Miniprotein binders against q9bqp7. Designs and how they scored, part 222

Target 1, 240 residues: q9bqp7
Amino acid sequence: VPQNWFPIFNPERSDKPNASDPSVPLKIPLQRNVIPSVTRVLQQTMTKQQVFLLERWKQRMILELGEDGFKEYTSNVFLQGKRFHEALESILSPQETLKERDENLLKSGYIESVQHILKDVSGVRALESAVQHETLNYIGLLDCVAEYQGKLCVIDWKTSEKPKPFIQSTFDNPLQVVAYMGAMNHDTNYSFQVQCGLIVVAYKDGSPAHPHFMDAELCSQYWTKWLLRLEEYTEKKKNQ
Key: E = the ipSAE of ESMFold2; O = the ipSAE of OpenDDE; V2 = 0.75 times the mean of E and O plus 0.25 times the DockQ between their complexes.

## First folded at step 16 (miniprotein)

Design yg1
Fold by ESMFold2-Fast, scan of step 16:
Structure yg1 (fold): chain B 240 residues (1-240), chain A 94 residues (1-94)
Amino acid sequence: as target 1 above (240 residues)
Amino acid sequence: SREELWERIFELIEKGDYEEALRLLREYIEKYPDNPLALFIVADLLFDMGRPEEARKVLERAKELAKKTGDPDLIYYVELLERLIERLLEELKK
């Protein structure tokens, strides 16, 4: 139970598109300021369990791969994730608004993995776009806002290697999605409302991606947990 | 409470007091026997303490329970630790 509760959905907004909505997906740049990002809040408020698991995973991977091997592994994971996001942005944007597409990005196993998900994605409203919660004072950079199977969603794209999924991005994914959702719903740069989330886990070998759909009720449950993390972050900062 | 006991276990691990952490983990598992993560943590601590034979036995139980609960991240971590334990046991034979 958070002490500073605030609703995730904005009663003044609709999920239906209207004539004032832009014809091209929004891409608002993230502006540097002292307001904390969603990722910073989550990193600063990890549970002792989350810290333990991440530290142990790192230690065990270093034992398996060596320090240089681990550094190379994590750098490659980061680069592959970045390229995957760039390819998705290219695929989901109108051709006339994008610079020349890199054909190599379109050939990755991760892109093959998400093809069946992409067939159900339409009505793209935002891509790689900044959000700010005006009342709760946090910012974020979301991947995508689009309709998935007819429902407007905040969509978060994740990469995973089978049989070795990358553990660090699994713990707080639902909290990250609802944090972006709540911010967007109260950000004056946006006019619509999002009530659903979607986490898509893509696989390097091209095996079918796993979609994790979050309806409005589930989003509300995770929103309460996000508010607790935000409250914890704020308390820690006041005590410093 | 369950949450207080769970948090105290991690505080002991952070301090490096593995014997006391294992004692509290045993109490936790007796009260909450269906938590595969608790069994995994026992195996992980035993491995760090240089007790790989005991770690292997506990990890086998953790693996069976994790497969029933269907947690792919925990299964991945279990298999990673399993490979390291087997490597250590082979090295000890030499």
Scores: ipSAE 0.640, ipTM 0.896, lowest interface PAE 1.2, mean pLDDT 85

Design yg10
Fold by ESMFold2-Fast, scan of step 16:
Formats: C-alpha cells, structure tokens, sequence
Structure yg10 (fold): chain B 240 residues (1-240), chain A 94 residues (1-94)
C-alpha cells in the first residue's frame, strides 16, 4: 500500500449510463495470478482478538460435533452459500435459462428471504464479475452491481444461521464491499462508477433478509479501514 | 489507549499470564463497560484457570449484555462455552 492516501471514487467516471455501457451484465472471469484477493488480505490480517475467538469456536465445535461432523458442518455452510449465489445470478441474469435450475436452486428459504429486497433491485450491470485495482494491486470477485432503490450499488449476498440486524454484526463484510467498489472504480474493464454498497443477509428459514445500505460517506469511512488492512498485509508479506 | 490496553491484554493471554490479563480486563471493563466481549474473555480465562463456577456467573452477564448490544456471533461463542461448562459441572456432580 502507497504511503499517500488513495481515493475510493474516480473523479473521471460518472455513475450514469452512457452509449458505451454494455446492455447485458458484465461477467469478467477471475484469473489466478500473484496479486492477492480481498478475502486473502482480510484473512491474513485478522486481529489477535479474531484469531483467539476463531480458535476457541473451532475447538468447541469439534468437541460437540467430532472432527468429521465439524468438517461436514463447515462444508454444508459453504455449499449453501454457493448455491444461494448461483440462484441469485440465475434470477438476475437475462442470459440464463431458469427452467433447468429452478428445481435445485430457486425454491430455497434463502431465496424466499430476499424476495422483498429483489423487488427493489434493477438495472443490473455486473454479476459474479472480477475486479482489479490497477494501482493498489489487489483483485476480487464481486457478487452483483445493480440499482437498489434507484442507487447504483455493489451488492454482497450473505447467508446466515443467526440474525444480523446491525451492520456491526456483519464483521469484515463492509470492508469487502468497499474494496470491490474501489477496485471497480479504477478497473479499465468497467466504464461506470459505483458510490454505494449493500450487504444483504438472508436466512435459511425464509425470515425477511436484513439489508445494510452503505451511502458514499459510510463507504469512504470503511475504505480508510480497508487501506489500513491492505497496508498491514503488504508489510507482513515483505517481512517474510 | 483503549486499543493499546486491549492489545496488551491479548499479549498477556498469549504468554499464559492469565492473572495479569484479568487485572487489565477489570481496568478495561471499568473504563469501557459497554463491551460484552470483555466479560466473555473474563469468563474464558476463569474457565482456563480451573474456576468454572465463577466463569459460569460471568458468562451469564456476558450473554445478557451481548443480547442487549445485538451481537449474535458473541452469543454463539457464549452458548458454546456455557454448554461445555454445564456438561463438565454435571459430570463432576454425578
């Protein structure tokens, strides 16, 4: 991370569509390279507190479920999240056929949970699309870029077994969202600018999802925190 | 100073100096009484030190505060430790 502050928003870009914008949602594939991902940066810069809690949680879950049971539990949580993202991509993509996938993906409680949020989502511009920050040298795979209640947002879909009614309960998710936003705003593969974020927490039992909207000011606050995490990651890598 | 005190507490925990960590945790809680995680860490250290009955009492306070502050992940951590303590205490008595 450079010593000088780097802006999240690109003053050379507009959030309004123009003639050069594609009419179909972008889906740029993530290509593996030596550049770190957003999730890796966050994983490698956990605080001592986060590490302590994770280690104790893991140990106690293993005590209750056994090693095989714990592995099955974590694999199931991951698979449920993956299927939820696949279902949302299918629902929001005009190019995908829903007929062949509705039996397996579209009837989950998680999809029921987000119905009231989806009614306010339109103008989809990117789905499951790779972003790269050209100057800060990090990459990511964002879930969705679309208008939520008329505002262009980076939208991150989350599944949870516990209710998360406050943004503080979503941990590093705000950092993930602004990292994707900053990358997209400085990625030559995209022509538009996004200034808002949305974290949507969906529930397996179909209970109404909690939307956590992040305006431009809040995004700027979390961007500063993301830059600190990225700096910490870079320093740790240089010292190894 | 809040961040420095919090980091120092975890340094002591990593060193296994639980008595000194508890002293600093009490100082932290007096200055910052709205942090349910601090109470949870007290319960964790008491349990590690072989004081499960004291840990259980502190854990009940941590759980109540976590519910009021809306921290569902901390509630999960609390409930995991609560179940472990209850299981051990029950087996010791029977």
Amino acid sequence: as target 1 above (240 residues)
Amino acid sequence: SREELWERIFELIEKGDYEEALRLLREYIEKYPDNPLALFIVAELLFDMGRPEEARKVLERAKELAKKTGDPDLIEYVELLERLIERLLEELKK
Scores: ipSAE 0.595, ipTM 0.881, lowest interface PAE 1.2, mean pLDDT 85

Design yg11
Fold by ESMFold2-Fast, scan of step 16:
Structure yg11 (fold): chain B 240 residues (1-240), chain A 94 residues (1-94)
Amino acid sequence: as target 1 above (240 residues)
Amino acid sequence: SREELWERIFELIEKGDYEEALRLLREYIEKYPDNPWALFIVADLLFDMGRPEEARKVLERAKELAKKTGDPDLIEYVELLERLIERLLEELKK
């Protein structure tokens, strides 16, 4: 075991309800900082295979759609993802009216796709909230912390045009989830423990979303991989 | 090792040494036939080298393997490259 290894779970925290926990979901804003984000670390430590595949996909898409067509495609994908996250935040906020919630559910195929997952989500504790790992010095902005089928999870909402029935198909998403989890568990702005993750892949055509539940053991396995990516990022920065 | 050979292939691609990368990819495929991405990468390099007929033949094998494994990302990459190869080959008929 490496000397610089750090645990994902905080032994001094409980996942059980606490009277000191806020009655409304937390939404801590992300501050600009010298400290790297989860997204930055992952982007700067992609494998040569990942870099090659991303570059080739971009080149091939530009050949098919043209430069302007590709720009429109990527802008549209980004906008759809942004709207999907905004709709989910609204739906999961306990202060929203039923009328507004129903309207949001009917607005897109992505929202229709997640309806069956949302039925199993309750006890929302954080929405679009900043996390910082105070010891490992990284930050992130997580989508949601809530109970899924009775288990407190960091939940990450994804949109996809193609089916993603296997967790391996979600690339670095498991690393992103456990990075947020480890940060929240060691962030003094939060008082609870999260031990599970959930990646929900929603589909544009309304096909049922694929939930990828990550139990404590699987989260620990991906946490080890995240620590290696973080170490690689740190070493690259020292040598620049 | 498997990981060292795989890493070396991408180093050669980054340097633009596609012929040597193809030689090592062929060696990799013989030793590790369980990696469905290797055949796709061969087809992609052949297309980039201006060898679309050879790329098409290799990609057909990659397509069959992609369907068998059910990897949606591989299927997407294969389908995209297939469309581009077919467009190019059709233009060359004119």
Scores: ipSAE 0.583, ipTM 0.867, lowest interface PAE 1.6, mean pLDDT 85

Design yg12
Fold by ESMFold2-Fast, scan of step 16:
Parts: structure tokens; sequence; C-alpha cells
Structure yg12 (fold): chain B 240 residues (1-240), chain A 94 residues (1-94)
């Protein structure tokens, strides 16, 4: 599908705050139906390279850890990621107590890793919030929408420790971010415009997280690639 | 083209034609020497083929290039394969 027929940005929206914006971050619940999620679209349209790497990673990890060890490893990775996202939502929510926020901030290496990034984050507008592209018919659950160094961004929090069996590998992270951005910009539950993305990779040992900022031009480039993946998904589904 | 050659390599791997895949990978690396993933794939195929000494040498090159290009995920995959190669070499020793 041509990018000019389905633009990532909505000309009827502004990225500047207005007086009618809610004082608390939006948290629209995800209500799934037959409409595909961003994660499902990406998983069903993996390249041969991505499939190869994922299968090899699984085989090599099983060789090192055994089948039970591999299951335990993947369960622990999932749990750590879940706790990291829960801690970040708590830290960024205005209604959390100071004591609880301090405990969350100091509790894990991942939280220590993102402290310097969090100092540059303000004006939180959405946390763990559902988005739907009304014209392209896909849904997603984004982590955060906030200002990073004065720019309104879709922010995606990632943990990095070892190779993971999940689609959240860095080569699909930019697609995930722009898919959420395009959906939010065309979702009637939201009134603002997002033009930038931020992928934050946090480390278990507390080493400083790496921020990967995506300006409007880069977002437009990845949006074109996301549209191709969505088209591929739609074609595959017609043939099932 | 680069894209066609890359796709053909994975088609050969999927079919189990590792020798031909390695030949095209070496051709790819000569034309595009800045891709540490290509070197990693060579090492992985060599390991799977029971050629751990050759796998180790290629993997060392992949590790050096990955450090220069700043790919921490690939470095972790390199280290995993490195540990498996060492285990295999110890088993083959006696």
Amino acid sequence: as target 1 above (240 residues)
Amino acid sequence: SREELWERIFELIEKGDYEEALRLLREYIEKYPDNPLALFIVADLLFDMGRPEEARKVLERAKELAKKTGDPDLIEWVELLERLIERLLEELKK
C-alpha cells in the first residue's frame, strides 16, 4: 500500500499541548477481536533471515541449557520484562507514592539503567494504552507517550541481557514503534499528534541504557516498511 | 544484487545445502565485508556441519567486527556459539 494514501501523521492534529488535554495519562484498555495486533502482523510476516535466526537461537540455547533450562530461562526473561514495564508505569504515574516510587527506582539493575533517560522524560500523555488504526484495521498496546528532551514520542522500553526468542529483536522494534504512532494519530480516543519515536534499551547490570531516537523522517521511512508488512499479512490471511 | 544473493543463501540453508550456502556466503562477505552477521552465519553453519576448528576462526572475526559495529545482541549470540564450540572441541579431544 502507497504511503501517501495512508500517511503516518494526521494533518488535523497538533503535537503541542492544549488546555483540554487530560492532566492524567490515558490508559485505554485493549479489547481484542478479529482485528490483528502489531505483534501478530510482525510475527506472521518474518523474513527468512528472522526465522532462521530465531530457530538457530532456540536450538543453540537448548543445546546449552537443556529443554527444561530453556523453558526456565524464557520464563524468567518474560517475568523480568513484565516487572520492568510495571515499575516504569508506576514511576511515570502521577498518583504513586514517593516511597513506592523510590523503591521501584532502586529495585533492579534495569531501573538503574534508565535513570538518566527518565530525567529527560516529562509530559506523560499515555501509559500502557491501546491504539487502533481505524482505516488500516490493526491494534496495539503501546508502553508510553511522553516528551523526551522536549519532543513528544512514542517510547518503547526494552530489556537486553541475552538473545531472546521473541519478535522484540531490534530489527522489528522501529516498525513496532511507528505502527503504534500511526495508529494513535488516527485513533479517535486520542487528540494529539506524535511524530517521533524512542526505543530505550535497558541493561540488567545497570549500565546506562541506550536511547535510539527516531525523528519524523526516520519514522516515515519505517512507516513505509510497516505498511509493506501489513500488506503481506493481509494477503497471507486471504489465502488461509 | 545484494538482496537477491542474501535471500538465495537462506533458501539454500532451508533446503539443507550448507556447502553451497557457505560458497555464496563467502562471495557475499568479499563483496560486503562490513556485515558481522554474515560471518556469524558462516560460523554457525560450520559448527552444525561438525567443523568446529573452522567455526572458531570465523567466529573470532565475527566477534571483532560486531564490537566495532556496536551490535550487542550479535555479540551475545557469538558468545553462546563460542561456548558450544569449546564444548564440542573438548569432546572431540577425548
Scores: ipSAE 0.555, ipTM 0.870, lowest interface PAE 1.3, mean pLDDT 83

Design yg13
Fold by ESMFold2-Fast, scan of step 16:
Structure yg13 (fold): chain B 240 residues (1-240), chain A 94 residues (1-94)
Amino acid sequence: as target 1 above (240 residues)
Amino acid sequence: SREELWERIFELIEKGDFEEALRLLREYIEKYPDNPLALFIVADLLFDMGRPEEARKVLERAKELAKKTGDPDLIEYVELLERLIERLLEELKK
């Protein structure tokens, strides 16, 4: 058990739609500060196994593609992910001008991959929005908060690249989702409660995306693991 | 314990003591024969040590087990290393 345990859910908040909720999705900008981000905490507290696999994968990729080829590969993966997120924000946003400007992105294989998932997504409350846990002092930028099959979820969109091993495809994806969830549930900029998570893995060839739904119990289990990673991060920062 | 043995293996790898890491990995695999990651690490270290024929044989076992257990992330690591081993073996034929 973490020494500084804190609940993921806020008992004073409701997961039901409220008349006081904004009619447009929230998009609070992420500001640079000294408070650590979820991604930084996770990157700085990787297990020896995760560090080994990442370093070996990088070395093997450089050996196969060359230094320049590897840089081009990682740049392309980053750009594809960025475009995928921009397209999803456009699709889920009520603003028509964004959809018109992104029409070419709406035809990508990744977007085709998620079509069946998007049919079950409604009630969008936040898109590309900053969250901060006021007590535990960490920040993050979440992709989406919306209802999936009637349940309010923190939704994280992932692209499946071939080859697949990136930090985003590793064991930390559920931790990232619950970290955002816990932050949002205790962030004064938000008034609602999120109890579920969804990781959607989209495929470049347009094959159907895989949804990984996380119910409240699973989120609570991963939350405990996130608190341990956060504790490890703060200890490392203070020590050396 | 399993956790102590696993941590010790990575400590040896970090220090560059690949021979001792392989010895402990062999002991680990005997106790836990259904872990495809352990087999992958053996193949990866053998490749680094200039033993590609042995690496290929172990990697095939890792690939088969990873497919049975449904570990798609590991499959991508396996396929990358497989391509490099085959390229090296073809070059050595010349």
Scores: ipSAE 0.579, ipTM 0.868, lowest interface PAE 1.4, mean pLDDT 84

Design yg14
Fold by ESMFold2-Fast, scan of step 16:
Structure yg14 (fold): chain B 240 residues (1-240), chain A 94 residues (1-94)
Amino acid sequence: as target 1 above (240 residues)
Amino acid sequence: SREELWERIFELIEKGDWEEALRLLREYIEKYPDNPLALFIVADLLFDMGRPEEARKVLERAKELAKKTGDPDLIEYVELLERLIERLLEELKK
């Protein structure tokens, strides 16, 4: 699928604030149907190398921790990630009561890790909000849309116990970000344009988070790769 | 091509044909000696085949190369396998 037929950016939209734009961040609920999610598309189109590494890592972790220990480990990672996202939504939300609750729930290094990033985040437009690309027929739930250092970004918050100093270390995260961006830019529930992405990797020990900023050119490059993954998913589904 | 050889290796691993996968991995490493992931996969397969001493030797090379590339994910996989190999070798001494 040629990129020119399905551009990531919508020429009819502006990234500048409009007086008619809502003052409260949007939070559109995700409505699931037969339309695939970004996560599903990416999961079903992993390379054989990616599948091998994931399965081997799982097997090796089970050998080290035992089956119950592995279950506990994965549950703990999931719970920490969930709490981190809940805390960030609370911090970025205008509601004080929600902020107090989440700060009490999460006394972890992850929130300390992102403090220097949060100082540069303002103008929040959407939090934990559903996006749908009507023409390409996929859906997603994005973490945040806000200005980072003056530029409107789709922001994806990630937790990690180990350093991820290069964008290549974040695996399919750039594809996830641009998929959300392209969907939002063509979703009638939104009126603005996003041209940049930001992947923030927060660390459990409170070490400074690594921000991976994606400008419009980089987003366009990953958008082309996302379209190939989406095409691969559609062909695999059709041929079954 | 490099990509066709890489794809074939994973097909053999998926089928459980580990000896043939190792043969093609050796061929791949001879042509592309600076790929730490290929060395890691060799060590991982050797470990599964019950050859932990050979796995240890190959993994040491993979570890040195992975640290030079600065890939933290690969380093994490290497260190996990290293711990398991050492544990198995100690159990075999019993």
Scores: ipSAE 0.607, ipTM 0.876, lowest interface PAE 1.4, mean pLDDT 85

Design yg15
Fold by ESMFold2-Fast, scan of step 16:
Structure yg15 (fold): chain B 240 residues (1-240), chain A 94 residues (1-94)
Amino acid sequence: as target 1 above (240 residues)
Amino acid sequence: SREELEERIFELIEKGDYEEALRLLREYIEKYPDNPLALFIVADLLFDMGRPEEARKVLERAKELAKKTGDPDLIYYVELLERLIERLLEELKK
């Protein structure tokens, strides 16, 4: 049990549209801060098993590709992910200027992969937007908040090259989603309540993306695990 | 306990004491035979120690168990190590 427990959901907020909500999706910029990011907390609190696997993966990839080849591989993975997120932001934005983005960004296998998911996405509330949990002292940059099949979700877009899956654990992906959710639900820059999560894994070859939906109960379970990781981070930082 | 044994194994790996880590891993696998990650770690350490033929045998067991348990992340690591082992074994033939 976490000692500094805080609820993921805000009882004073509704998941239904509010008349005061912006007509365009929110995009609050993330500023560099001494406050730790969700990704930093997760990276600094990896289990010894996760650390072992990550370190060995790096070593094995360098053996396979060479040092320069590994740098090129990781740079390409980063660039592909960045372009995928930029294309999704363009597609989901109601603003015409964003829809005019380079066709090369809009015609990738990853975008083809998510087409069937995008058909079920509507009511976009936030895109590439910063969240801050001032009470628990962490920040993050979430990908998207929108309705998926009628339910308001924090949506996280992931890329994977088939047959190779995303390297990071599925457990950390749900922790990332609920961390953003809890922050947004208590961030004064936002007025709505999010109770569901969605992790979408898109594939480079265009094969159908896999959606991993998280209902309110599952989000609450992962929230407790996130709070434990945050507590561990705080203790490690003080005790170093 | 299981957690204490796991913690000790990883401490030995971090210290580079691979022989002692392998001894404890064998003990762990006897008690927890359904964990494909433990078999993968054995194979990975054997590969790093220059024992690729032994690594190959253990890795095949890890692969079978990982497929049965539906762990796609571990399958990725298994296949990466498999390619490196086969490459090394091919070079050793020459």
Scores: ipSAE 0.585, ipTM 0.870, lowest interface PAE 1.4, mean pLDDT 84

Design yg16 (at its last look DockQ between E and O 0.89; V2 from the best seeds 0.75)
Fold by ESMFold2-Fast, scan of step 16:
Structure yg16 (fold): chain B 240 residues (1-240), chain A 94 residues (1-94)
Amino acid sequence: as target 1 above (240 residues)
Amino acid sequence: SREELWERIFELIEKGDYEEALRLLREYIEKYPDNPLALYIVADLLFDMGRPEEARKVLERAKELAKKTGDPDLIYYVELLERLIERLLEELKK
């Protein structure tokens, strides 16, 4: 149980669109600040198990690929992830035309993987947009806010080499999603309420992406865990 | 408790005290036999200690249990370590 509990949902907000909502998705730029980002909080509060697995993975990959091979591998993974997010932003942005889109970006196996999910995505309200929780003092950059199968979701796009059919296999991704959700719900730059999350894991070979839908109850459960991580981060910072 | 024993194991690994970590891991596995990650960690430490034959045997158990529990992330780590162990064992034959 967190000592400084705060609600994830804002009772003053609705998930329904209204006349004051912009027709173009919001894209608030992320401001560099002393306020910690969601990713920084999560990275600085990894469990000893997570730290062990990450460090061993790095060591084993270097043994397999060599140091130069490992650097090439990680650079390629990063670049593919970046291109995937750029392609999704392009596809979901109503202002971009096919002429303005990079066709090579739109032809990746990752984009093929996610096609069946995209068919159920509509009503995009935010893309690559900054969120800030003014009360809890953290910031983040979310991928997408849109309706998935009629429910307004914070959507997080992930790439993976291997299938991840269970939500538990996405590590801190659920915490990341609810952290963005709680921030957006209390951020004055936004007027609507999000109560659901969606983690979409896309595969390089074009195998069907796995959607991990998080209803309001599940989001509330992960929100409590996020608050504990944020509390741990704050305590660690005080002691440094 | 389970959590205290688990944390102590990682503290020993961080200190480089692999023999004591292995002792506690064996104790942990006896009490909690359904955790394939514990078996993976045993195999990983044995590999680091230059004991690849023992590492391979434990890793086979970890792989079977990981497949049964449906942990694809752990399966990835297991397969990576498996490839390295087999490569090392082939080099040692030469």
Scores: ipSAE 0.656, ipTM 0.903, lowest interface PAE 1.1, mean pLDDT 85
Fold by OpenDDE base, look of step 17:
Structure yg16 (fold): chain B 240 residues (1-240), chain A 94 residues (1-94)
Amino acid sequence: as target 1 above (240 residues)
Amino acid sequence: SREELWERIFELIEKGDYEEALRLLREYIEKYPDNPLALYIVADLLFDMGRPEEARKVLERAKELAKKTGDPDLIYYVELLERLIERLLEELKK
């Protein structure tokens, strides 16, 4: 059990959308403060096994591609991910705020991959919006808050060149999602609460994306794991 | 404990003591013969030690087990190492 237990859900917030929900998705800018991001916490608390496997993978990729080839590969992966998120933000944003849709952004295999998921997405409340948990002292930038199949979710979009059919194959992504949920549920900038998470793995070849839905129970289980990672991070920082 | 054993194996690898790491991994595999990750690590160390033929044999078993578990990340790592081994073996024939 985490020493510093904090609930993922806020009992003071109603799950019912207040009639005053803005028609425009929230986009709160991320303030770069001394406060650790969710991503930083997760990266600094990886297991020795995870770190080992990633380092060995990097070494093998450099052997296969060369150093310059690996840099190019990494840059391309990053760029593809960025373009995908930009395209999704454009698609999910209200039409009135759509700058000229770069048609080229929409013609990606990743966008094709998520089309069947987008059909079930509605009621977008936030896009690329910062969340802060004041008590637990961490921040994050969430991709999307919307209804998926009628359930309000924090949605996290991922790109992959390899199939990830199981939620276990998404590594720390479930922890990231619940961290954003817990922060949002206790961030004063948000008037509503989320109880579900969704990880969507999009594929470059346009094959159907895999949705990994996280109900409230599963979110609560991962929240406990997140709290343990946060405690580990805090302890490591006290010892530096 | 299993965790302590893995920690020791990783420490040995970081120090470059691959022979002792392999010994401990082999003992681990004797106890847990169906662990594709351990087999992958053995193959990967053998590759770094310049023993590609032995690496290939171990990796074949790792690949079969990885496919059975359906772990796409491990399958990907196995396939990457497989390509590297084959490339090295081709270079050595030349």
Scores: ipSAE 0.707, ipTM 0.925, lowest interface PAE 0.6, mean pLDDT 90
Fold by ESMFold2, look of step 17:
Structure yg16 (fold): chain B 240 residues (1-240), chain A 94 residues (1-94)
Amino acid sequence: as target 1 above (240 residues)
Amino acid sequence: SREELWERIFELIEKGDYEEALRLLREYIEKYPDNPLALYIVADLLFDMGRPEEARKVLERAKELAKKTGDPDLIYYVELLERLIERLLEELKK
């Protein structure tokens, strides 16, 4: 049970932006500061089991591929993820992006994988936009805020080599989504809030991506878990 | 508690005390015989300790259980270790 519970939703905000909202998605720049990021909090509060599995995976991959092979593998995975996010930002932007797009950026298995999801995405409100929770003191960079099947969501795009048919298979990803959601809902740069989340797992071979929708109740359940991780992080830093 | 036992097991592994970690893991598996993660960790330790034939046997059971639960991350870890065990066993035959 968190000692410093705080609500994920802001009762003073509407789920819908007003009619005067700009038609261009928000892109709040991420500021360099000492406030911890969502990903840093999650990385520094990994369980001993998570740490063990990650370290052993690394060692086993090095045994299989060699040191140089492993470095090439990780660099390639990182680049694929980066290009995927760049492609999605380009596709979802309402500007004249179509005339400036890299054809190779748009022709990847990951982009093919999400096509059926993108058909259900509309009303993009934010892309690659910073969020800050001023009360709880954390910051993040969310991927997308848009409607999915008519519901306004914080949407997180993930690439994966492994099938993720169930939300439980996405480990800390739901915590990322709710952390971004809570921050956005209490960030003065945003005039609206979001009650739902969506995790989209895309596959390199173009297989249909798995969407993991999170309604308000599920978001609240994961929010409690996020608060525990943030509390654990804070206690570690106070003892440093 | 179960959580305290796992914390102790991982502490022992971090210190390199694999024999004591194995003892605790075997006690855990007696109480929870259908836990594929526990079996995978046993196989992983045995592999590092130079006991690949024992690791292979344990990993076969872990693989069966992991496939049944449908945990794609554990299946991936099991298959990676399996490839390494088979390579080591092949090398030892020479």
Scores: ipSAE 0.690, ipTM 0.921, lowest interface PAE 0.9, mean pLDDT 86
ESMFold2 (binder alone), look of step 17: mean pLDDT 83; pTM 0.795

